# Ledger of designs, part 50: VHH binders against Type II restriction enzyme BgcI specificity subunit S.BcgI (bcgIB)

Target 1, 341 residues: Type II restriction enzyme BgcI specificity subunit S.BcgI (bcgIB), of Heyndrickxia coagulans (Weizmannia coagulans) (q07606)
Amino acid sequence: MNNLIKYSTFLISDLFDVVIGKTIDGNKAQRNENGTPYITRKATRNGFEFMIDGEKEKLYSGKLPVITIGNETSKPFVQEFHFFTGTKVNICIPKLDLNRNHLLYITTMIENATKMFSYSYTINSTRLKSLKILLPIKGEEPDWDYMNTYISKILSNMEKNFDVQQNDGVSDLRSLKDLSWSQFKMDEIFSINSGVRLTKADMKPGNIPFIGATDSNNGITEFTSSTNASFDGNVLGVNYNGSVVENFYHPYKAVFSDDVKRLKLKNYPNNKHVLLFMKVVILQQKVKYAYGYKFNATRMKEQIILLPTKADGTPDYEFMEQYMMRMENKVVGRTTEKEAD
Short names: E, the ipSAE of ESMFold2; O, the ipSAE of OpenDDE; V2, 0.75 times the mean of E and O plus 0.25 times the DockQ between their complexes.

## First folded at step 21 (VHH; framework vhh_8dlx_2)

Design t4 (from s1 with A33G T107K; at its last look DockQ between E and O 0.43; V2 from the best seeds 0.00; counts 0 for: pae E 3.2 > 2, unsure alone 63.1 < 65)
Fold by OpenDDE, look of step 21:
Structure t4 (fold): chain B 341 residues (1-341), chain A 122 residues (1-122)
Amino acid sequence: as target 1 above (341 residues)
Amino acid sequence: EVQLVESGGGVVQPGRSLRLSCAASGFTFSDHGMHWVRQAPGKGLEWIGEIWYSGYTFYNPSLKSLVTISRDDSTNTLYLQMNSLRAEDTAIYYCATVTVTFDSGYKSQDSWGKGTLVTVSS
């Protein structure tokens, strides 16, 4: 029974107290890994820039969780920790005792509301207060239970799909400086396969990512239903035309342009972290090719890269994996470690 | 912000040697590879060589015999030693690097200095 969910319009000001953050100059803020999150107008990373030490007087230390919305980006984020922010960030404090899921639902509705008006819709505090959002209702009130359940389901499904390998214990704490490094040719490390030419004219719309030689959007330029011999996944796509040397890891199945090479590890199981490590290693060569050195298939194969090595002279793939895990944890854990205190 | 500042350029006579410096700031210098590139008048950019954070060096084969790249991590300085300079070596010389950051994914940023002019003329 597709229970027709009824929606009603609510003002942000009905649901939230909206306040403006206190001025912190991020350029003057002292970075401290053990500090407090600095939330900005950034449209990504939940608005997070870096951890800082700041004056307590400038800290948002009020009710949590809240929603932050940058004026220019109009991107709403749920914040679950006390944070520093600036005057160009709105803080929406729930008038009711709302949880993270409720706020996540509301953020989606805020985004939808802002998209309806224009991509250039700048939300200042006044406009934000008057913003109308659609929410599911039970009677005349928002259906908080529905929102909570809805978001819980989404998150649960996402967690199932996101191998949150959170639990693979970091066992290797060595730094890059603690390692021995050796030179390797790319063709020694990777199997290198070409993409296949697929023109726009021959491309049918679909849901399969098409990977072009771009430097953005994880290399995805189109979505297609057309597949060919390049159909592949769990690969590092490296551009040898267009935005040369740019590369992206593709855990999903995709179709690859003839301008993109598909790299897989020869002597180690393909995995996200090792390939991401390789991504960074390969990106170090970008300058070489950006400044007139031609990057072609032959040169790609012969390209020398420097990799951590074991005592036997083989690449230390385990280290690479662990290192990247640590890096990810640092980025992600900065958001979670403060929950335990 | 990544900053690269080249120095040491000037007018030199053919056959002479010159050492260029690049002062780096705004990133962990010791963890990054560095590149030298040049642009001769009326020509495109030419890659000279690179030095890895480990100290390994790679050179453009056309220039290998004439240049040596080194680095001092204690001072965040990159060097380019050029020997037996020729008129053809007249160019603006740039130091460059790629920094990688994680922001909802790994992103690369190319950075280069403003360059220093080297003129080889009798």
Scores: ipSAE 0.522, ipTM 0.817, lowest interface PAE 0.9, mean pLDDT 87
Fold by ESMFold2, look of step 21:
Structure t4 (fold): chain B 341 residues (1-341), chain A 122 residues (1-122)
Amino acid sequence: as target 1 above (341 residues)
Amino acid sequence: EVQLVESGGGVVQPGRSLRLSCAASGFTFSDHGMHWVRQAPGKGLEWIGEIWYSGYTFYNPSLKSLVTISRDDSTNTLYLQMNSLRAEDTAIYYCATVTVTFDSGYKSQDSWGKGTLVTVSS
């Protein structure tokens, strides 16, 4: 199968018209939750800041979908809705009539291309137009159908493996300030398992997500058919290198780079909501490890976290689960209903 | 829009004490841990310590006996008490926090103040 797929390099400017967005300054952006997305140079949240009202002349109202990528941040995102931009946001507009899956494949390849360069490599509009990316080919042309089918299969497999829970029935409405909290070592709470090195050059194409130490795309940097001892699912993936302490929940099975640790609860059934509560707790340590307090493998096991506790001093996993269900309900347009007799 | 504003820096003689403040806004202060970090001239950033929303504190072991971090949730203010100041404590002192945005897959954001300069000189 791997011998049948051929690849070649393509210039971004041959595939896309690259333009800079018409700037709305962030401090002058009028927030409106019923408005239009405001996309900036930030390297997270799909570039999204908040919804705004803006001058119609500054709206990107052209062809969709497109890719946005900020100067200096170099993080590509697919945009499926019209949007306003902050300062120095490039818009890559496909010359062909490409769909979301084509662009998702391409964003992965843009990230691969930019990771080949040092931390100081700056993407400006000129360098972006000249960037070369690796794409599968049919003859001498990009194999658009292969890219679409490949992404479709990956997304379908991810959804099939995803444990979707109905969030109705939340009954514990206590606020965080009304709880008892206690200290726990990470090693008391989690089984912590290392990833295994698998280089980009050694990856064979496939449908299994490969998890790297990134802060985007739920940690997914490639798709592969290769497996190794890191093949695992229903885990929290916590970055050890790269974007240290950043972490993502993986309901699906994936292969994990040696830069990512896999965390599972020792004394409670794994589920999305408890692990997402843990994600937030772990992220509170980001400043410590980013700025002068060196991270190492022993320190992850010994890291103290604070968790809500029951009267007997043990972790209140049921509260953690219900709290995150309540928060998720707000995000996806669900509202925690009053639940009392 | 998270904003952190440090104050209380200045010139102080060795052996004296100094109290720094950090005024916080744009997030629920009582639900977040807070950090102090410093940068001496010509040096990298040095993490001083943190205080959790529960009041628990953790310090860089090298600074443990020299500093005390506290918070007042009623005024959204973080404090750093420094005692027995030495010339090597000359630095810009920053407060910082990490916020998590639930809307975009629980992504984190670091927020910093602009810092306050402490100069220890005789």
Scores: ipSAE 0.369, ipTM 0.755, lowest interface PAE 3.2, mean pLDDT 79
ESMFold2 (binder alone), look of step 21: mean pLDDT 77; pTM 0.771

Design t5 (from t1 with Y56H; at its last look DockQ between E and O 0.24; V2 from the best seeds 0.37)
Fold by OpenDDE, look of step 21:
Structure t5 (fold): chain B 341 residues (1-341), chain A 122 residues (1-122)
Amino acid sequence: as target 1 above (341 residues)
Amino acid sequence: EVQLVESGGGVVQPGRSLRLSCAASGFTFSDHAMHWVRQAPGKGLEWIGEIWYSGHTWYNPSLKSLVTISRDDSTNTLYLQMNSLRAEDTAIYYCATVTVTFDSGYTSQDSWGKGTLVTVSS
């Protein structure tokens, strides 16, 4: 029984108290890794710029979680920690006790609402308060349980697809400078498979991510129910047209445009961390191909990349994995005791 | 903020050598590959070469000029040595890098200096 979820319109002001951040000049802020997140109107990274030391008076230390929305970007982000921000960032404080999942759902609806309006829709506090969003309802009230369950399911599915081998402790603390590096052709390291052309006209709406040659949104340009031979997951999608060399790791199953190549490791199990390492390595070529060379399929295969190597001359995949794990840990503030020493 | 500042440009006679410098700040220089790119008058951008973490270098094979890229990680400085300069080497020379941030989905950003003009004229 496809329980037709009913939606109703709600004002942001009905759901949130909207306040603006206090003025912090990010250029004057002292960076401190052990400080507090500085959230800006940035359209990426959940608005996060860097950790700073700031005056307590300027800190948002209120109810959590909240949604931040930059005036110019109109991108909503869920914040789960106290943070510094500026006057160009709106802070949406839930009037009810909403959890992260609820807010994630709402952020999606905010984005949808703003997309309906021209890309140039600047959301100031006043406009934001008057913004109408669609939410699922039970009776006359938002269906919070539905939203929570919906988001939980999505996240769970994403996590399942993320072979989060979380369990292997960081054991390799070598720096990039401590390594031997060697040259490898991309086709030596990767199996490279093409995407398949799927036009918008042929694309049916659905829930499967379609990966295009974009430089944003993890490469996702559409959602489709249409599948083809490119249907794949746990791959690094590399653009060879459009935003060339840009690439994204896809732990989930997706359909890939013909402008995107799907890369998988040949001699090592595909995993998130190694592929993310490779992502960075490949991105180092962006300048070259953006302005100097055409990045076509042939050149991609023949492209030489520099990788950490073991004594036997093979790529040090283990290092790559460990390195990226460390990087992730740093970001999440999970400093293993070993890194603190 | 990533900052790249090129220096060392000027007017030189054909056949002479010139060394350009690029001072880098705002990122971990030693962990990033660095590029040199140039733009001749009326022409598009041309990739010159790159140097990686290990000191490995790659160059544009189409360049007739003898170039050597080097780096000093202790001073966060990138170098471009050019020898036997020709009139065709007249261009604005840029240093560039791609920085990747890991804190929010491994985003990348291209950064360029303002460039330094090299004029080869007799």
Scores: ipSAE 0.273, ipTM 0.693, lowest interface PAE 1.9, mean pLDDT 85
Fold by ESMFold2, look of step 21:
Structure t5 (fold): chain B 341 residues (1-341), chain A 122 residues (1-122)
Amino acid sequence: as target 1 above (341 residues)
Amino acid sequence: EVQLVESGGGVVQPGRSLRLSCAASGFTFSDHAMHWVRQAPGKGLEWIGEIWYSGHTWYNPSLKSLVTISRDDSTNTLYLQMNSLRAEDTAIYYCATVTVTFDSGYTSQDSWGKGTLVTVSS
């Protein structure tokens, strides 16, 4: 509850050094796809216009991460890469050693402050320095651990956008051993689409999850404004490098590393329950791929997976869905017991 | 607590056969795929094969003609039959499984036995 967390106001100038970026006029910016981000006053796309070549003396090459905010738009963005700026872009450089999550929390509070108060005037560096924002506190100081934990929980819940309501349609209670199982090629069950390489140099900060070949954080290794042909959602992301065959369900849109495949069902309405069943079945083979041979794009289409079947030999997707709904009901039961305490 | 205990290792002459067993407890054995893995002296881990709870098996192609994996769900026991043993089959043999929790996170857990040593020598 709100009463359990104390809040206080803080001046931007107490938390940040605020400077104006060294301007490169948009008319004189030399576009280069392999260059450096050009950040302007725009209120969308993390402030990003395009990549440029610019004079090194105009590059923001200092401490990262930072917040950029345009005078007229007052839209704050977290920047995790060095950048050039257009006209009237403020750079808020943390006085403390703050991380991405701290700055994401603060950008939200800056947005609240600019909307909450009447700002009939242009935000400039002087007015930004005197802006007050609400932050949670521990004693008299900002509660940085709380802010980090809060943002981390929001990000971890992107994959867990499950409805915690009881699933009423569960009627199939068969055990896995009571089923007929058959072999299928992955290509028979899934459309399998590659991720697309996105280098650190090309990755601009933003709010789109970037999925890498990891075993944690629902596969999220970064947040970006960059997109490419891998931009997709409602998929199972399966690693074939790094943490091999570890996999995560992504109900939300994300950008996928070239080390992760996106899988969608071919022959059944695409839904989270069947995809989560597939997650479990794929993980049962993890030991083979960890210590036997590489699981990669060239071989994924031909890889064999076991699935339960109907009498006609086709996959029993209805059972898979029912089984996972049953597993979710166990989680809901535990949740309601905790809520009663 | 998941426990896997291998047995049946020891010294055996080349050309002979040997059957290893893996006793499983702390989880529902009949709902899990089971794996055999080995590690020869000075070498990395080598996957031998697996058996699904349906009875389906897959083997490392280099070992396919030499080994047979079976399971007995009534005794929670996994078996590895090895035939025509050679000196290069000297290794520690492990059984392994992966379990997935169905709570928030859907996390996996790898479980391994401590292994049983097989030494093939004249």
Scores: ipSAE 0.566, ipTM 0.847, lowest interface PAE 1.6, mean pLDDT 80
ESMFold2 (binder alone), look of step 21: mean pLDDT 79; pTM 0.786

Design t6 (from t3 with V100I; at its last look DockQ between E and O 0.27; V2 from the best seeds 0.00; counts 0 for: unsure alone 63.6 < 65)
Fold by OpenDDE, look of step 21:
Structure t6 (fold): chain B 341 residues (1-341), chain A 122 residues (1-122)
Amino acid sequence: as target 1 above (341 residues)
Amino acid sequence: EVQLVESGGGVVQPGRSLRLSCAASGFTFSDHAMHWVRQAPGKGLEWIGEIWYSGYTWYNPSLKSLVTISRDDSTNTLYLQMNSLRAEDTAIYYCATVTITFDSGYRSQDSWGKGTLVTVSS
C-alpha cells in the first residue's frame, strides 16, 4: 500500500527565524580566495559571488546551515558556511536542528510556492515570513526523515547525473581552436599545497569529507570529524599517488590526504568553472603519468600545461569560465530533455 | 565508444625508419591530447610522448631524438615517426587517450588501442 504522503501547510516563520544580512559593499571588499563567501541576491551559483575579506561585524556567523533568499530573485539557496551578504538577502535560520537535506527540500518547496507569484514578486522579510509552504507530515509535524531520505535519493541520483544547475549566461562562443594557446608551468598558475597524513586509525567519524587519492566519488573516501592543516575548500584536489593525475573540484571544506595536492589559482579568483577547466587540462596528462612517469610534487610544479591566452600572454580565465559554463549548460540541457522525454 | 586502432607495425631492420598510425573514433579527436606508449617484451609500459590539441608535443627524454609525434585532426589520425630503429625498440606500440565525460561528474577514462607490433631485427 503506497502510503500516500500527506502534506500540510507551514509558515516560514514557524520554521525559521528570518533575518536580513548586514550591508557590505562588494566593490569595496577585498577579494581573497582564502576568505569568506560573499553571498548576494544572485539567482545562480547558490548566490555566491566571490570570496572576500570583510569586517567581522558584518559576517553571518550564526547557526548553519541556513537558507538565503534574495529579495528580488526569490531564489532560495542553502548555505553551509559562514558568509557575508547584504540587506537584500534574507537569511532563514532554522528553529530546529535541520541538516542540508532538510533545507534543500524546503528550498524546493519555497520555489514552488513562489512560482505562483509573478516573476516580479519581491520577497521581503515580511512577505517571506508569511510565506506558506507545503511539507510532508508525520502526524502534525513535518516529516523530517522523509525529507532527508528524499533528498538523499535525489542527490545520489544527481551525483550520478550532473547537478542540473540553471543555465548560466554565456557571452563567449569561441571554440578551443579559435584561441591562442600558451605554455605555463603549473606552479605559475597554481598555488600547490600538500595534504596531510591522516590514518584511518586517527580518524574519528564525522561529516567532513576526507579526500583520498581515489578516482571515484569526487575523491571522497571517508567522512571524518578530524581536521588538520589540510582543511580547505574551493580547491582542485590532484592526486599524485594512487590514482595519479585524477583530480576533483571541491567547493566544500574537506580534509585532504597526503597523497593529494590542493591547487588554487594564483592570479585569478578561485571559481568552479575555471577550476573545472583546469581539471580537464590536467587530466590530459593522465596517460603520461599512469604508464611512464612518476607524478611527484616536483614534477607537478614543473608540469607544463597549455592554456588559452589573451593578447598580453596571460591566461584567458574568462574564456575558461565561459567555456565550462557552456559545457555545463549542455549537460543541463540534455538532462532536461531526457526528463521531458 | 572510444576506439583506437594502431597500424603500421612490422619487421624492420636496424637503422630504418617506421611510421605508425592510430585511427581514432568515438570521441572528439581534436579536443583531446593523444599519447604513444610501448611495451617491450618482458618489460613494463613505457611512455613515448604526447601531442596536445594545439599541436604541442612532449617526449620521453630517452626517446626524444628518435621519435616525432604528429596528428591530423581532419582524419582523426595520430602518427608516430620513428627513426634509426634499434633492436631495443622492439615492442608493442599503443596509442592512448583520456576521455572526459561530463554526464556523470566529469569522469575520466583511459582508452587504449590494441597495439601494433614493431620488431627490429637484423
Scores: ipSAE 0.448, ipTM 0.791, lowest interface PAE 1.3, mean pLDDT 86
Fold by ESMFold2, look of step 21:
Structure t6 (fold): chain B 341 residues (1-341), chain A 122 residues (1-122)
Amino acid sequence: as target 1 above (341 residues)
Amino acid sequence: EVQLVESGGGVVQPGRSLRLSCAASGFTFSDHAMHWVRQAPGKGLEWIGEIWYSGYTWYNPSLKSLVTISRDDSTNTLYLQMNSLRAEDTAIYYCATVTITFDSGYRSQDSWGKGTLVTVSS
């Protein structure tokens, strides 16, 4: 399907008006849980820091959605709500009426283009305006429908696992606090396989997601036609560099950076709902590793997680599956109620 | 709208005990692991420990004999009991949690309180 799509290079300034946000210094930001999002240069959490009060004249109140991208971090994020900014945050405002999926595709291409910058080099408004990105074309113009459809396919693979209809067969309604839990080593539960380095020089444009050690976009940092021994699917991808412990489920096939481990279950059929339960329990360790411990490839095998157990002391994979099916049913019900409103 | 509010800090004499509280709202408290973290003057953040859904506790080995973490799911309150306090326990103490949204990719969000200052002095 790659050989049916043509690509061309586009300047950011041809597609976006690029402005720098009106800065509110973090040390002067008045926190208010009922205020407005404060977007900074951070490379995580969609750039979101906390909610603040700020002067109306400093608010980004223009066209939405937009892309924010901070200097030094060079991590682009799609913003769908109005916001205040910290220092050195660029706002890329589409010249056309583009949707979230168009901007998600473009953020991936921006990340690809900026990977040639070292951590010592920065991106700023001037460099961003002159940045060239590779986009699919229809004639000589960007193929917006292709980009939308392509991102929709990737997101729908995740959403297909979030069945729009409620999951049938949920019968186990126990609360997490009512279970028996035991400790397990990660390598006792998972087959853990490294990603494989794929350099920019060897990476060709294409339709295969490339998974990096990021905290956003389900781990996707590039689309490529290049493959290597890491080409795999139906796995949990766990970062051990970059955004450490952050992890994503990949029902689709992808190529994995050497900063990401692929995890599959050893003792149970590799199952979406069980892997998503594992995502949840692994993420409960995030605070521990962010601010007091190192997480690295050597320690991942030895890392202890808590899992619910059956009376025989083995993991209760059936409960994990049932729990996640139940949680998906709640999401579908909540989404349907909001749309009806 | 996750909110975490620490309290119980202040000036305390060496050798005394102190209990910190963290009032939680905006999420299902009983479905989340809760953490305590501290930052002493001029130092980085230090993870103190966590308490799991089931009440299972897990401590930083360097602190495990000095602290006790507990939770009351009926009041959505997390506690840190500190005993035999010394000057080096002077720090800002934070509670934290990681919440998972089940929308489109099971995204994580970490939430922190603003912290409560504990000063151990004569």
Scores: ipSAE 0.513, ipTM 0.810, lowest interface PAE 2.0, mean pLDDT 81
ESMFold2 (binder alone), look of step 21: mean pLDDT 77; pTM 0.771

Design t7 (from t2 with T101Q; at its last look DockQ between E and O 0.29; V2 from the best seeds 0.00; counts 0 for: unsure alone 64.4 < 65)
Fold by ESMFold2, look of step 21:
Structure t7 (fold): chain B 341 residues (1-341), chain A 122 residues (1-122)
Amino acid sequence: as target 1 above (341 residues)
Amino acid sequence: EVQLVESGGGVVQPGRSLRLSCAASGFTFSDHAMHWVRQAPGKGLEWIGEIWYSGYTFYNPSLKSLVTISRDDSTNTLYLQMNSLRAEDTAIYYCATVTVQFDSGYRSQDSWGKGTLVTVSS
């Protein structure tokens, strides 16, 4: 087929200079909310612990963006700001002038490569430098434009929100504390559909995002041409295993791991802002499931969430939409003010 | 900075009651679900329960009859009432919450107190 993308393998050390970050011990990290990001080998939250003051000599102050990946945890993250590191954090510095989208694509391919070896695959600097990843090519070289365009399409709504004017039509300015709230089972609110297992043996390279149970990169762990009954879009993908309860909105079509549930609203059209409100409400359950209260399909359907209600006791989806539009408007305003500084 | 500070721990005899407090600051307390979690010696973290907006509570089924969670939004304080304490309730007790950072792509952030030790001993 004439539109098939060709692929080749590339060695990490051919694409990146790999260095170990200069360690600041967590015990000695001076927390400061106005300081600099402290990136550790944590496999969650983009590797981010908190903001710190640190010795200037230990700051990673080089080229951006870069990829961080902790030894042992082997979870790659894109970093767009200078940062301090904890113990055993690799910094992959691109040899070429690559952008965020190129690195997001590459982190997905690193994840794929490490999972092919074992579920408990660990990484150190030597193994990372020797790791081969599959990338699309144009001629003999990586097709950087393809990678950028592909990621851009997937992330278009999120990137657009930081570059565009305020959302229109926000008239409901109530605070959450001023609302009526009621309990709902998630099964009353959502159609909850399982992901479907897609094995490595059955997964072929391609342009369809594969959503795994992660806490980063909008849930994307691989790109594939393989599809199955989980192929779906305009949904909230909620982790069922792995990084439990973490969830992402997917305006685009994707294939979903059996560790991720696809949620659609039963009684309201799927709407980015309503689903993002739901994301926030669902995330408030994260502590429960991280620390000994096990999560399974029955518990998800029976999980109680609190939602704002209209006078008739039904969910106030219009408020949820306007609230999230208002919150996005605040983020756009803050970003614009920071860029002007 | 989100700060959570537990207090009220100590040594208590089996069969007695104890009330723990968690003072919260750095976020809009009344808009967040709050959690209690404990860690007994040599064991992992165990979720105790949560309290939502307007006082709705949910508990770990194994602890449901032993604990009561409450909140006072006027003082930004979370409480854990424990009754009929047993030796196996000896643990460090933590309060926790999850905040979502809208300017970081709706990433979640777990926030924890340093914990307060409860020792149930004859």
Scores: ipSAE 0.573, ipTM 0.854, lowest interface PAE 1.5, mean pLDDT 81
Fold by OpenDDE, look of step 21:
Structure t7 (fold): chain B 341 residues (1-341), chain A 122 residues (1-122)
Amino acid sequence: as target 1 above (341 residues)
Amino acid sequence: EVQLVESGGGVVQPGRSLRLSCAASGFTFSDHAMHWVRQAPGKGLEWIGEIWYSGYTFYNPSLKSLVTISRDDSTNTLYLQMNSLRAEDTAIYYCATVTVQFDSGYRSQDSWGKGTLVTVSS
């Protein structure tokens, strides 16, 4: 008997304290890769704009995780880190101790609820508080276990299947052959930081990914609660021992072994697509170092890579982004076609 | 599936030249750097050189004067020109590349041909 899950309506205000973000001028904010996420009304990238240094008084430093909802976009996102935002962003703080999965489920229900309204529906804090969403129930209360399990299953499946990300806007259709290429040293392009030695004996169990010099599982070898100076995110982790030259992009915070170097862009905002482009570029050296040359930290810094360049001789980071967007779109398109069959 | 097929190997006399070919399929050849590697009898693998998608070449310094790598993207073919061959150049020659799978968490895979034997003897 497929026990039909019962749903009931809940007010957002019953589930969340809704507050408005504090005003921060993103144009005046100092960008810092090691700073704090600036969350805006964007309908994409989980609302993320860039990392900034801002005034501490304007920081949301309350309970996590929360849901942010832009007034105009009405797009809900789960935030798991403290962040800066603006007055046009609603912050939904769970009244109960909800986890990421719970909130992800709720975001879906919020989106469903808002779709019923005209695309022009602006959700201010007052309207948001009065918004009714459908949730599965056990008795008269939301079935939190069901929601958690449901989302876990979806995520597990998605991890197996490339997240159907919305098609990124593509404006550059040039091929790699259409470009001018120049040689750059790795240390010219990247800040290169070392991981820190952390032995298994010293690792405490936890939920923080530990990145080792492996060629699988996005470099994740363990999960730990132990952190050290290598604790970092939005980084390209490059192995210089073990599976040499193998590298993975880490949008999340992780701890890095001493066999892995953390690479960040020096002269361009650190972002997923550029770093993924760089991943591919660096991987082109894999054969060389696997069978011919020893790869060490010194050689890594001095390693010459070829990058697309602008007329002024600087790397064409914009192209790199666009190129990777196109690649992702192709993958997504293929996945959607397969699911439709 | 990525396929690399080397050809052009054989027996040559010292001082002669030889051109090897590698036919590539199963991936976008023009978007990948290609490598030549060799293995002499009883020795480990030795990297010879590489050619990038841009046409830039890098060589093992020990072999730079003796080898030229080129590519034809229209035919998906990689070439290795070897000049002034010596007995020491006797080896199995492999072409290789690294591909990235974007649908599987951006995993990379190295692919190798079966190799072609070059024997330099008097």
Scores: ipSAE 0.538, ipTM 0.828, lowest interface PAE 1.1, mean pLDDT 87
ESMFold2 (binder alone), look of step 21: mean pLDDT 79; pTM 0.782

